# Designs tried in a protein design chat: VHH binders against Bark storage protein B (BSP). Part 31

Target 1, 288 residues: Bark storage protein B (BSP), of Populus deltoides (Eastern poplar) (Eastern cottonwood) (q09117)
Amino acid sequence: AHLRLGLVFTSDNNERALQDSGLYSPDSEDSSVDIAGRRFHSGTLNGSSIVYVKTGSHSVNMATTLQILLARFSIHGVIYFGNAGSLDKKTMVPGDVSVPQAVAFTGVCNWKKFRSEKGKLVFGDFNYPENGENLLGTVEYEKIKMFSPSEAPKEVFWLPITKSWYNAATEALKDMKLRKCYSDECLPGEPKVVFGSKSSTSDFYVRNKAYGDFLNDNFDAKTADTTSASVALTSLSNEKLFVVFQGVSNVAGETSSNSRVSYLASYNAFLAATKFINSIPTPRLACE
Short names: E, the ipSAE of ESMFold2; O, the ipSAE of OpenDDE; V2, 0.75 times the mean of E and O plus 0.25 times the DockQ between their complexes.

## First folded at step 12 (VHH; framework vhh_7aqx_2)

Design x05 (from w01 with L105Y; at its last look DockQ between E and O 0.29; V2 from the best seeds 0.00; counts 0 for: pae E 21.7 > 2)
Fold by OpenDDE, look of step 12:
Structure x05 (fold): chain B 288 residues (1-288), chain A 125 residues (1-125)
Amino acid sequence: as target 1 above (288 residues)
Amino acid sequence: QVQLQESGGGLVQAGGSLRLSCTTSGFTFSDYAMGWFRQAPGEEREFVGAISSWGGRTDYADSVKGRFTISRDNAKNTFYLQMNSLKTEDTAVYYCAANPRYGYYSVNPQEYDYWGQGTQVTVSS
């Protein structure tokens, strides 16, 4: 019996990318299982044994679905692909794929009292006009408590991607060419895979340029999404290997990309994930 | 240097079959999706079919679907176009092309970076 990789994503477009690739083959016509309203698909992705599931958007959907996946299926590692926004258009643009080295929940905040000790985000800094006090005060970002079977709970901010898998991804995806066009629409430049970045995850999507800049400047976050940190936390809590592939769909604070660009980003993330999956060996279940 | 060379073209009667080959060198063949295109006299170059780098995905133009089959042999750096039930309308110069997008094929010729010189296929009535 083979251990399987868990492939998780959030959206219909992500699923469409998987389907459109023609690389997925179900184990059988009845190889899907419905659990808690989610459909889990067992099969192969270009020969690699996987279980994939569309989780829906945001961290809770991802976490609950992924936990089910890990509990009900023999999964040795988790691969996430999805869409994200760029927080630094100089580093990455729509169509690119980001492989972050770490992700963090940036939506866990402590609202500081007005005139109390200043938090990292000072709302007054964004007043219009520029001068004056903001009665709302400031926000400080908090660490989260991380649970794991092998150690006591600990407070963490950054959740690191599995080092071995990150390195493997770096090697496997070196000089990878990504999809540039969809139908009659092409990206203005050649899309690329970007390594080494950090990613921000929150339950709100960043569409504000100033806040995007804040995240970039203060946390060195280059991408923002709603689920990557959830993947990391859940995987780490279960002591599973994991890696994250983010197709960049838009730039924070700018007009939303059209549906074609969004799909290209999704597709490129999928391609990156697939190439990675096919580059790593799948261990066999030890006969217990 | 990158090279793509088509072979197998020629004259055939309607209803007949041909098998085109495209032999490649100068690049990592297995990393490229491959495509067949054709251009008839007075017509624009059109997509015939393509195959992903892994070979797990193929697609065809509606006009050739069910009659043409694309395959590849990565060990030989060669991919093929099996053409059955040929029609006079299939008469064209057939080109092989390489798409650098790993695991992806495209109907858009603009995504293909490398092209062969083409091979003439003539189907007589």
Scores: ipSAE 0.275, ipTM 0.680, lowest interface PAE 1.6, mean pLDDT 90
Fold by ESMFold2, look of step 12:
Structure x05 (fold): chain B 288 residues (1-288), chain A 125 residues (1-125)
Amino acid sequence: as target 1 above (288 residues)
Amino acid sequence: QVQLQESGGGLVQAGGSLRLSCTTSGFTFSDYAMGWFRQAPGEEREFVGAISSWGGRTDYADSVKGRFTISRDNAKNTFYLQMNSLKTEDTAVYYCAANPRYGYYSVNPQEYDYWGQGTQVTVSS
């Protein structure tokens, strides 16, 4: 027996990328099991032993499903791929893949009473046409409590990607070619892999340029999604290795991408995840 | 200038064998996954088999598995299809194709950017 890698993603579009690749081969026996209404698939991805699952959207669905995966299967580490929005078009544009070094929940907030105390997000600074008082007041961002077997619960904001796996990803993906076209829809430039970013996770999509700029300016966040911090928190709580691959599907404040560009984003994130998975050894019984 | 050229097609009796070759130029062959597809009159192109750019992973359509063998020689920039135990239903134009986007093959013809002109294979009873 050996430990398998866990491959997690949220959507039908992500699953379609995996299926369309032709790289997945189910196990000859017991290739799937349904738990809590989700189907867990056991097999190989281009020769590497994995269990994959489509979790459903947003952090609660991801965390719930990932905890089941880690409790019911022998998993060495967790690989997530999915879509994200760019908060900085100079760094990343649609079709690019982000490999962040850290992720954080930016939806855990203390909304202050009007005029009582100044938080980090000051709505009055975003008034149009001019700044001034705003009845929504201000918002302060809060840490989240992380539980784990090895230490007492602690307050955290930035959840670091596993350093050894982040380093392995930078080596494995440094010259990676990504897909530029689907049907007759092509990206305007050559898609690339971007390393070292920070990423924002919240339960709402950040399509608004002003808020996207705020996140970038105040947290140095380059991407925003709804799931990656939940992967990080759950993996760290279970003391499992993990890495995140984000396919950029849009830029905050720019025109929405069409379904073809959104699929290219998913497919490119899938390609990056697959190449990483094939680049690392899967230890036998050593981590059990 | 990318070129793919199939050869080795022809007329053969059922149960016989043919070997198709696809010679390539105008690109770095070792960077490309390669595929064989076929098309009977009035039908869409059908996947036959494919091989990764390094040659380590192959896949075949169920209808040809065990009878056809795909290989590549990166030193000669050439891609092969060995066809054994041919059946009349194998009659088609056979195309080679190259996928420049990533080193892994695909069963989907839309993933291939470069195509040859095709070579006719006719299997008679």
Scores: ipSAE 0.000, ipTM 0.113, lowest interface PAE 21.7, mean pLDDT 87
ESMFold2 (binder alone), look of step 12: mean pLDDT 85; pTM 0.870

Design x06 (from w01 with G55S; at its last look DockQ between E and O 0.01; V2 from the best seeds 0.00; counts 0 for: pae E 20.1 > 2, placed apart)
Fold by ESMFold2, look of step 12:
Structure x06 (fold): chain B 288 residues (1-288), chain A 125 residues (1-125)
Amino acid sequence: as target 1 above (288 residues)
Amino acid sequence: QVQLQESGGGLVQAGGSLRLSCTTSGFTFSDYAMGWFRQAPGEEREFVGAISSWSGRTDYADSVKGRFTISRDNAKNTFYLQMNSLKTEDTAVYYCAANPRYGYLSVNPQEYDYWGQGTQVTVSS
């Protein structure tokens, strides 16, 4: 009979962090519901009432599952945690947690007709097929149309995290201690929470340094993932509060971190999400 | 409208240094890759070096690697060529150029839409 918090994430590794924590208690032996192949779990996370779900990878799976969550459960707001790549190693490194203030789809593009008006991203010396000419040309980034109950559809690029929840996260997570070691693999420094970043979402992973630098230089994006903007769009369209916690698992262009560091990133994002969840009250739904 | 203007050329002894500047106007400088090219008497225009718009990646002709350094200052709309350890074979008219394809640099002069008028560099022995 209470409004619950929605906790969403994409992967088995994220779910393993939740399970390994020992902080989740199901409401009952059979407190899960399967809808459209996703399993929704009702219970408490260290005393706070939640529904959690593993959505599957990338934006379409996240948006589909989150819309089901919001339609079938009484959800006060949405908390996402998951992994992301750093686009700026001076600001954050593997093991750190990013709490962005805004996210955007950077994979929604207009691939311009060759030799037409110029776009933002230009493919310079591409040579495909071999011995052919570069016919790829240029790509322009597109805004998306956001629908919501309270206003006419509007064109948006930056999807803002809910300001009240972002502010609450900055208070709850200041000076937070994060996990440094897993299975005798330790981060070289103390992991930290970084606030105020902007984040890039696309349906492809950004492991290429040049493209990572482009995103950082042109959008001031500090992280890249495949999910966060779909959480933002779906939450905003349903007028639900939301916040995003990204565990940095790698730096674009560098040798990927081993699986232990990737798990630490997931776990640290989970810890940040849990501390935030425990810091906010869940409104009571009046039933009659 | 669009204007590129080189400066800093002149006479210098072998082993010396010069710094060329390319001041730009009439376009959004930070969106363009920039290149330096040169043309010696009786020769074709030759790639010297280029710098990308977004990351600052650079590439240089083999003949100048280790001696020339290029940079850009997007706040001042200015593109630079620092030339050290100059040789008599560096004598040429030096041109700056802007590549309208945002992002990656190019060694191909046909990729550059806008060109300066050039500045003479003469290296004496």
Scores: ipSAE 0.000, ipTM 0.105, lowest interface PAE 20.1, mean pLDDT 85
Fold by OpenDDE, look of step 12:
Structure x06 (fold): chain B 288 residues (1-288), chain A 125 residues (1-125)
Amino acid sequence: as target 1 above (288 residues)
Amino acid sequence: QVQLQESGGGLVQAGGSLRLSCTTSGFTFSDYAMGWFRQAPGEEREFVGAISSWSGRTDYADSVKGRFTISRDNAKNTFYLQMNSLKTEDTAVYYCAANPRYGYLSVNPQEYDYWGQGTQVTVSS
């Protein structure tokens, strides 16, 4: 078997984007395998050998599926594409694609006692119409323990995207044009690829503007999703290269995007991922 | 300046063949997906087919599938529409267009940035 890239995503819309592109070709009619309720597809994406799998939403689904992918297939690197919300509409708008340099679990917290030392998130600060004490107290964000074969476990907050792949993506996707329209609906502006941002991952999707602003202000997070950090953690734990492409579907605190805009975001993320995949060489197994 | 120029149109009998060419300049041709569109009198402009910039993959409207073939020559900055088994319904002004979007064959004319002036194709019974 030759080494392949792992392509992971969460939603039906993401899968639809892959299918609608016409760029995927299965190795054979029976080139899929079901493991733990997930279907793994072996084939080529515009000539590049891949295995792709739809994982479902949230971090546990992603992590467990990705671990299976890495354990059962000869994968040398992981590419994620999916949807995210913008936490800063000045820098990212629906239709754009974010390539973050780092991601973090922002749902890992210590819930502080009422009237104890204050965590970073003070619920009372967000009281309406007046700020004040809140019985819910405060939340402090925690680091996670990261495991890897070559190192002792360590506490980390930011999970960096593979530097070499990030750089490669920056070069490969420079001035990339993204899809602007779907059916009869077009984005108001030209969508763009945005590099260098940080992303927030939690098991809840951020739709609240105040919290979005909080994340942006305190962590410099520009996007939020439910799975990117799990991709990072799993990949790092297995010492695999990885990169993340996020199609921006909505802005936190604003009206949810319609289905067309959401799909455009998915599709653009897919296009970015595909272009990246095609820009990097696939290594061969040492025995080949 | 960007230029797209169609040629090869004309009058042909039903069942006949024509080959349209689109010659381009002013942009990096190899980086663009190229498309053919057509507009019949009183009708909206419709997608005919497109060819990818990097894979050579093609896509066609159902109405022309199996009869029309698109190809490209990056060295000549030209792409082609071979039209076989022409029908009276194929009568239209044919336009070539350029799409800068990587790996995407769009059927939506709004996603094409550059257009030719068009060439008339008339198929007589």
Scores: ipSAE 0.035, ipTM 0.497, lowest interface PAE 3.0, mean pLDDT 90
ESMFold2 (binder alone), look of step 12: mean pLDDT 84; pTM 0.860

Design x07 (from w01 with W54Y Y102W Y104F; at its last look DockQ between E and O 0.01; V2 from the best seeds 0.00; counts 0 for: pae O 11.5 > 2, placed apart)
Fold by ESMFold2, look of step 12:
Structure x07 (fold): chain B 288 residues (1-288), chain A 125 residues (1-125)
Amino acid sequence: as target 1 above (288 residues)
Amino acid sequence: QVQLQESGGGLVQAGGSLRLSCTTSGFTFSDYAMGWFRQAPGEEREFVGAISSYGGRTDYADSVKGRFTISRDNAKNTFYLQMNSLKTEDTAVYYCAANPRWGFLSVNPQEYDYWGQGTQVTVSS
């Protein structure tokens, strides 16, 4: 009886990276099971025992699938990989991998009545060409209530990555060389792993430069995605270890990268996640 | 200083065989995936085949599958290319290369950090 690691991701392109790598081997028996319309795969990833699942996009799909994974399988901890947009090209460019130390929902908001109390996002500050009154008013960002078995529910905004796993990732990945080329296209520089960032999660993609700058300026967020905070909330609520790997596929406000660079970002996040998985032991279940 | 040196090239008749060796020093050989590339006159460098650091995976260009075999001996820091059933279009300078990038075998020369000087293989009709 062994505990396995859970590997979760949202998309066909994430799954294609796993498949194209040749590093995954399904178990010889009972290699998959379907639950609630999703296929859970049991096998090894470059020798390490895992269960993986493609969840579908956005926070609700991730949270429901991850809760099933944690309830129905013997999982020691959760590894997520997927794509994210950079909010700060001085720190992160396409092809890089972000390993954040904290993530937050930035799509949980109170849209204030016109001319009521001022919120944090003031639409009039983003008028062009001149700032001024704006009928959309202001938006205030809200904390969420987190439930867990060992504590009373509490209000949280920043959801911390598991410290022991974050530290293990910094050690395991510090000298990692990432994939530079896909097909005939190569990144202009050496892709790198960036640690210590904060990340923004919302159910909408952040492609707008002004809003991306707002998130960076007001939350110190370096990346934005639609998923990572749901992994964090679900894992913390179930008191499971977790870590997040984000492949940078684009920069907010810039022309989107082509499909080859986007896939390369997924692949690099997958490589980082896999090397991390191989660096940690899977605990034996104490059945005595 | 990192060194890769090919040997075993030469002139051979079509249908014949050659074995190339790549001797390495100056790095931990067992940490690297290794690749063979070739360059014919007037052409770009072409992928021939690669082998993982542990030897369990190999990939080959379609043009050489079934005829060429790659192997490695981590105890001797040596990497090999066995070429059988040679054709005139196999004529090229053959290079060995080391790929530090973890977790995959690459066909792209830009992902290899260290290169040998090359050895000439000439296949006559």
Scores: ipSAE 0.012, ipTM 0.554, lowest interface PAE 8.1, mean pLDDT 89
Fold by OpenDDE, look of step 12:
Structure x07 (fold): chain B 288 residues (1-288), chain A 125 residues (1-125)
Amino acid sequence: as target 1 above (288 residues)
Amino acid sequence: QVQLQESGGGLVQAGGSLRLSCTTSGFTFSDYAMGWFRQAPGEEREFVGAISSYGGRTDYADSVKGRFTISRDNAKNTFYLQMNSLKTEDTAVYYCAANPRWGFLSVNPQEYDYWGQGTQVTVSS
């Protein structure tokens, strides 16, 4: 069996981007396998051997699907592309592609008792009017226990992207031109690839500006999604290389981008992922 | 051991400028919002300004707004207070402090866990 790269994404729009590109070629007419309600596709992406699967939204769908991918297929590394919201419009805007260096679960919280020690997020800070007492108290963000074959379980917050792959992505995508227009609709500016950011992952999509700002200000998170940290955790748990590409679809707390802009973000993320995939060699199994 | 050490204080004429620094150790600097407080003789300690963990937000007392600027360098575990257009009423011992809340800057000194020893700032007429 050929050692392949795993390509994972969540949405129909992401899949559409892959399909519309014309860059994917199945190995055969029967090169797909259904497992646990997910369809795994074996083929080549612009000449590189891959298995791709649409996982559905949220971290659990991603984690379970990705684990199946890694268990059932000979995967060398994992590439994620998808959509995210910007938490800092000064750094990145819709249409841009973010390549974060680390991701974290920011939805793992401990809700503190009212009048107990204050968590990092104090609901009272968001009272209207100001200075009112908030009986909801505060929440504290928790680390997660990470499991791996070679190490004892450890508590972690930030999940780092594979350093070698991050560096490779930085090199491969340097000065990469992204698509500016889709169906006669164009972005107001030239989209760009942004490196070095951190990303927030939770089981809810950030639509509140204040909370977005909170994440940015306190975690230095520049993007938010629902699945990236799941990709990281699963990959690390299996000691697999991984990298994340996020197409920025919107700014957190602002009006949602139209469907065209969202798709453009997906497409640009896909292009970035593809370019990266094509830039790295895929090892062959010794038995081949 | 947690340490906060202020530096940069001294004597300056009214209208002049000073830059205070706070160097920290013994805790994860980036996990804390940082604040500056000051205490004049015979007065209560008062809030000067604060900055969120990664510098995305700042807040200032009305008395120093437009004149003072707070910044931080997380790579250096250092916190700064740039004081311009100093007035005689700015004379005080200035303290740096660490708030575990990361953001949403508190004016309440009780919310700060760690404090420096303070540095004297004297503004002469």
Scores: ipSAE 0.000, ipTM 0.316, lowest interface PAE 11.5, mean pLDDT 89
ESMFold2 (binder alone), look of step 12: mean pLDDT 86; pTM 0.881

Design x08 (from w01 with Q110E; at its last look DockQ between E and O 0.01; V2 from the best seeds 0.00; counts 0 for: pae E 20.0 > 2, placed apart)
Fold by OpenDDE, look of step 12:
Structure x08 (fold): chain B 288 residues (1-288), chain A 125 residues (1-125)
Amino acid sequence: as target 1 above (288 residues)
Amino acid sequence: QVQLQESGGGLVQAGGSLRLSCTTSGFTFSDYAMGWFRQAPGEEREFVGAISSWGGRTDYADSVKGRFTISRDNAKNTFYLQMNSLKTEDTAVYYCAANPRYGYLSVNPEEYDYWGQGTQVTVSS
């Protein structure tokens, strides 16, 4: 067996993008394996050897599926593409692709007692029409314990994207043009690839503007999704290289984008991922 | 400066073959999906076929499928249109075009940023 890249995503829409591209070729008619209810596909993406799997939504599905991928296949590195919401429409809008430099679990919190020491998120600060005391009190965000083979467990908040891959992505995708139209519907502007952002991951999708703004203001998070941090944590725990591509589907607090815009975001993320994949060499196993 | 130059056009009898070439300069050729379009007199410009950045995928219009083949040589910054079993209906000016969207093979000419000047292909009965 030769080393492959792992390509992971969550949704049918993401899979559709991969399929519609026509760039994937299975190794054989029977090059898929079912494990724990997921189907793993071995083949090539525009000539690069990969294994891809649709994981389903949210962090647990991603983590468990990705761990299986890494355990059962010879994976050199992990590439994620998927959809995210923008937390700052000034920097990125639907159709854009974000390549974050770090991701964090922002759903890992302790809920403070009412009238106890205030956490970072004070619910009373968001009262309408008047701010004030709120029985829900506050929540404080926590670090997570990260495990790895070569190091003692450590508490971390930000999970950095593999530096070498981030840099490679920055170079490979520089000035990359993305898809603007789908089924006679076009984005109002030219979509772009955005580098250097941080991303928020939680088990809930951020659709609330106030909370989106909070994340942006307090954590400098520009995008929010439900799985990116899971990709990071799992990859780091297995000492695997990884990179994240997020197609922006919507802006937090605004009306949800139609299905076409969502698909364009997915497709653009896929294109970015593909170009990256094709830009990096995949090592061969020493025995081959 | 970006340049795309078609060559290989001419007069051919029905059933014959031609091979068009498009030589490019001024941009990173391997980053672009490339396409062929054609325009017959009195007709709109139509998609003929396209090839992805590294040739992993090709797509063709139904009217030319099975007869035309697109290939590319990234080392030469050139891609090709092999036209076999030509028909009178294939008579047109053929244009090469560059799409910066890597793996996306668009049939929409608006997705292509750079165009050649075109080369005349005439198929006689």
Scores: ipSAE 0.447, ipTM 0.763, lowest interface PAE 1.1, mean pLDDT 93
Fold by ESMFold2, look of step 12:
Structure x08 (fold): chain B 288 residues (1-288), chain A 125 residues (1-125)
Amino acid sequence: as target 1 above (288 residues)
Amino acid sequence: QVQLQESGGGLVQAGGSLRLSCTTSGFTFSDYAMGWFRQAPGEEREFVGAISSWGGRTDYADSVKGRFTISRDNAKNTFYLQMNSLKTEDTAVYYCAANPRYGYLSVNPEEYDYWGQGTQVTVSS
């Protein structure tokens, strides 16, 4: 028996990377299915059997769409690619691809009573590494409950990438050369794949340097996005294999990248995902 | 199954040094911020210092700044307190503790889930 791989992403730029590659072939003229307003495409990616879907932005759209994918299609495992911001420019810069070992929701918080007696809450009082009043010290991050068929619900924070697939990715991508130029825009250096980091997911974009530094220092997070932990939670809850590929499009606290660098980041994440997909054997049906 | 065990305490002359160790097992050490607390007879348990899960942030009580240094070795699941220039006021039972709360270093002992049994440090002369 042959199960398909699920390829999931959020944006038009992600879909454009897939389409521009020329590597996707639909199974037939009528190989797509519309469910809940999203279009699920069945076909092959450079010879590997997949179902792909553009989910829409952020974790709720991803989790909703991914659950439909897993319920309505025979999926062996889930491959996600998309953009992320670097929290540590010494390890990752725009154009690089991150393959994390674990992801977590860092936007699930209990905000404790604030000491200020008047005026608006000022988040910019947090200072790192310089000592100062850290108003974020009143925010308590929370674990979430994870439900699955084989275990009682449990409190989790770190959502681990499937170890066998993470290991396979390190082997498949170890010598990978990523794309350096798009149109008249070239990266200043050679883009690379970075393994082994942890990643932060929240419903807001982390563009603030001080908060990015805080996430890096206290969670060892090297990237931040709005989606990856929802892929992890949904995959783990359905007991499906999964892996995450993040194209770095910006660095927290630095000037935002232009659209060409952002597309190049998405394309490099797509290239990494595709090379991984082509490196693993055709899935076989397993008893649940 | 969770264990925190302090060692390295003892009797030392004022001005001397001691190094305390806290060996841990039964939990994922690298996920926890760690703290040192102390309690002298007749006093409440006092914050000494804390370190983030990956070692990038530390905080110390004012009474020990410049004299005490906290460190951790995540590969060995071990947490350390180097105490230099000891004073008789440093005499106390010293406890290591693990804090599951991400995002800040806590001075409040009620926010630490796991505690060691303590080790006595006595500074004489």
Scores: ipSAE 0.000, ipTM 0.167, lowest interface PAE 20.0, mean pLDDT 85
ESMFold2 (binder alone), look of step 12: mean pLDDT 85; pTM 0.873

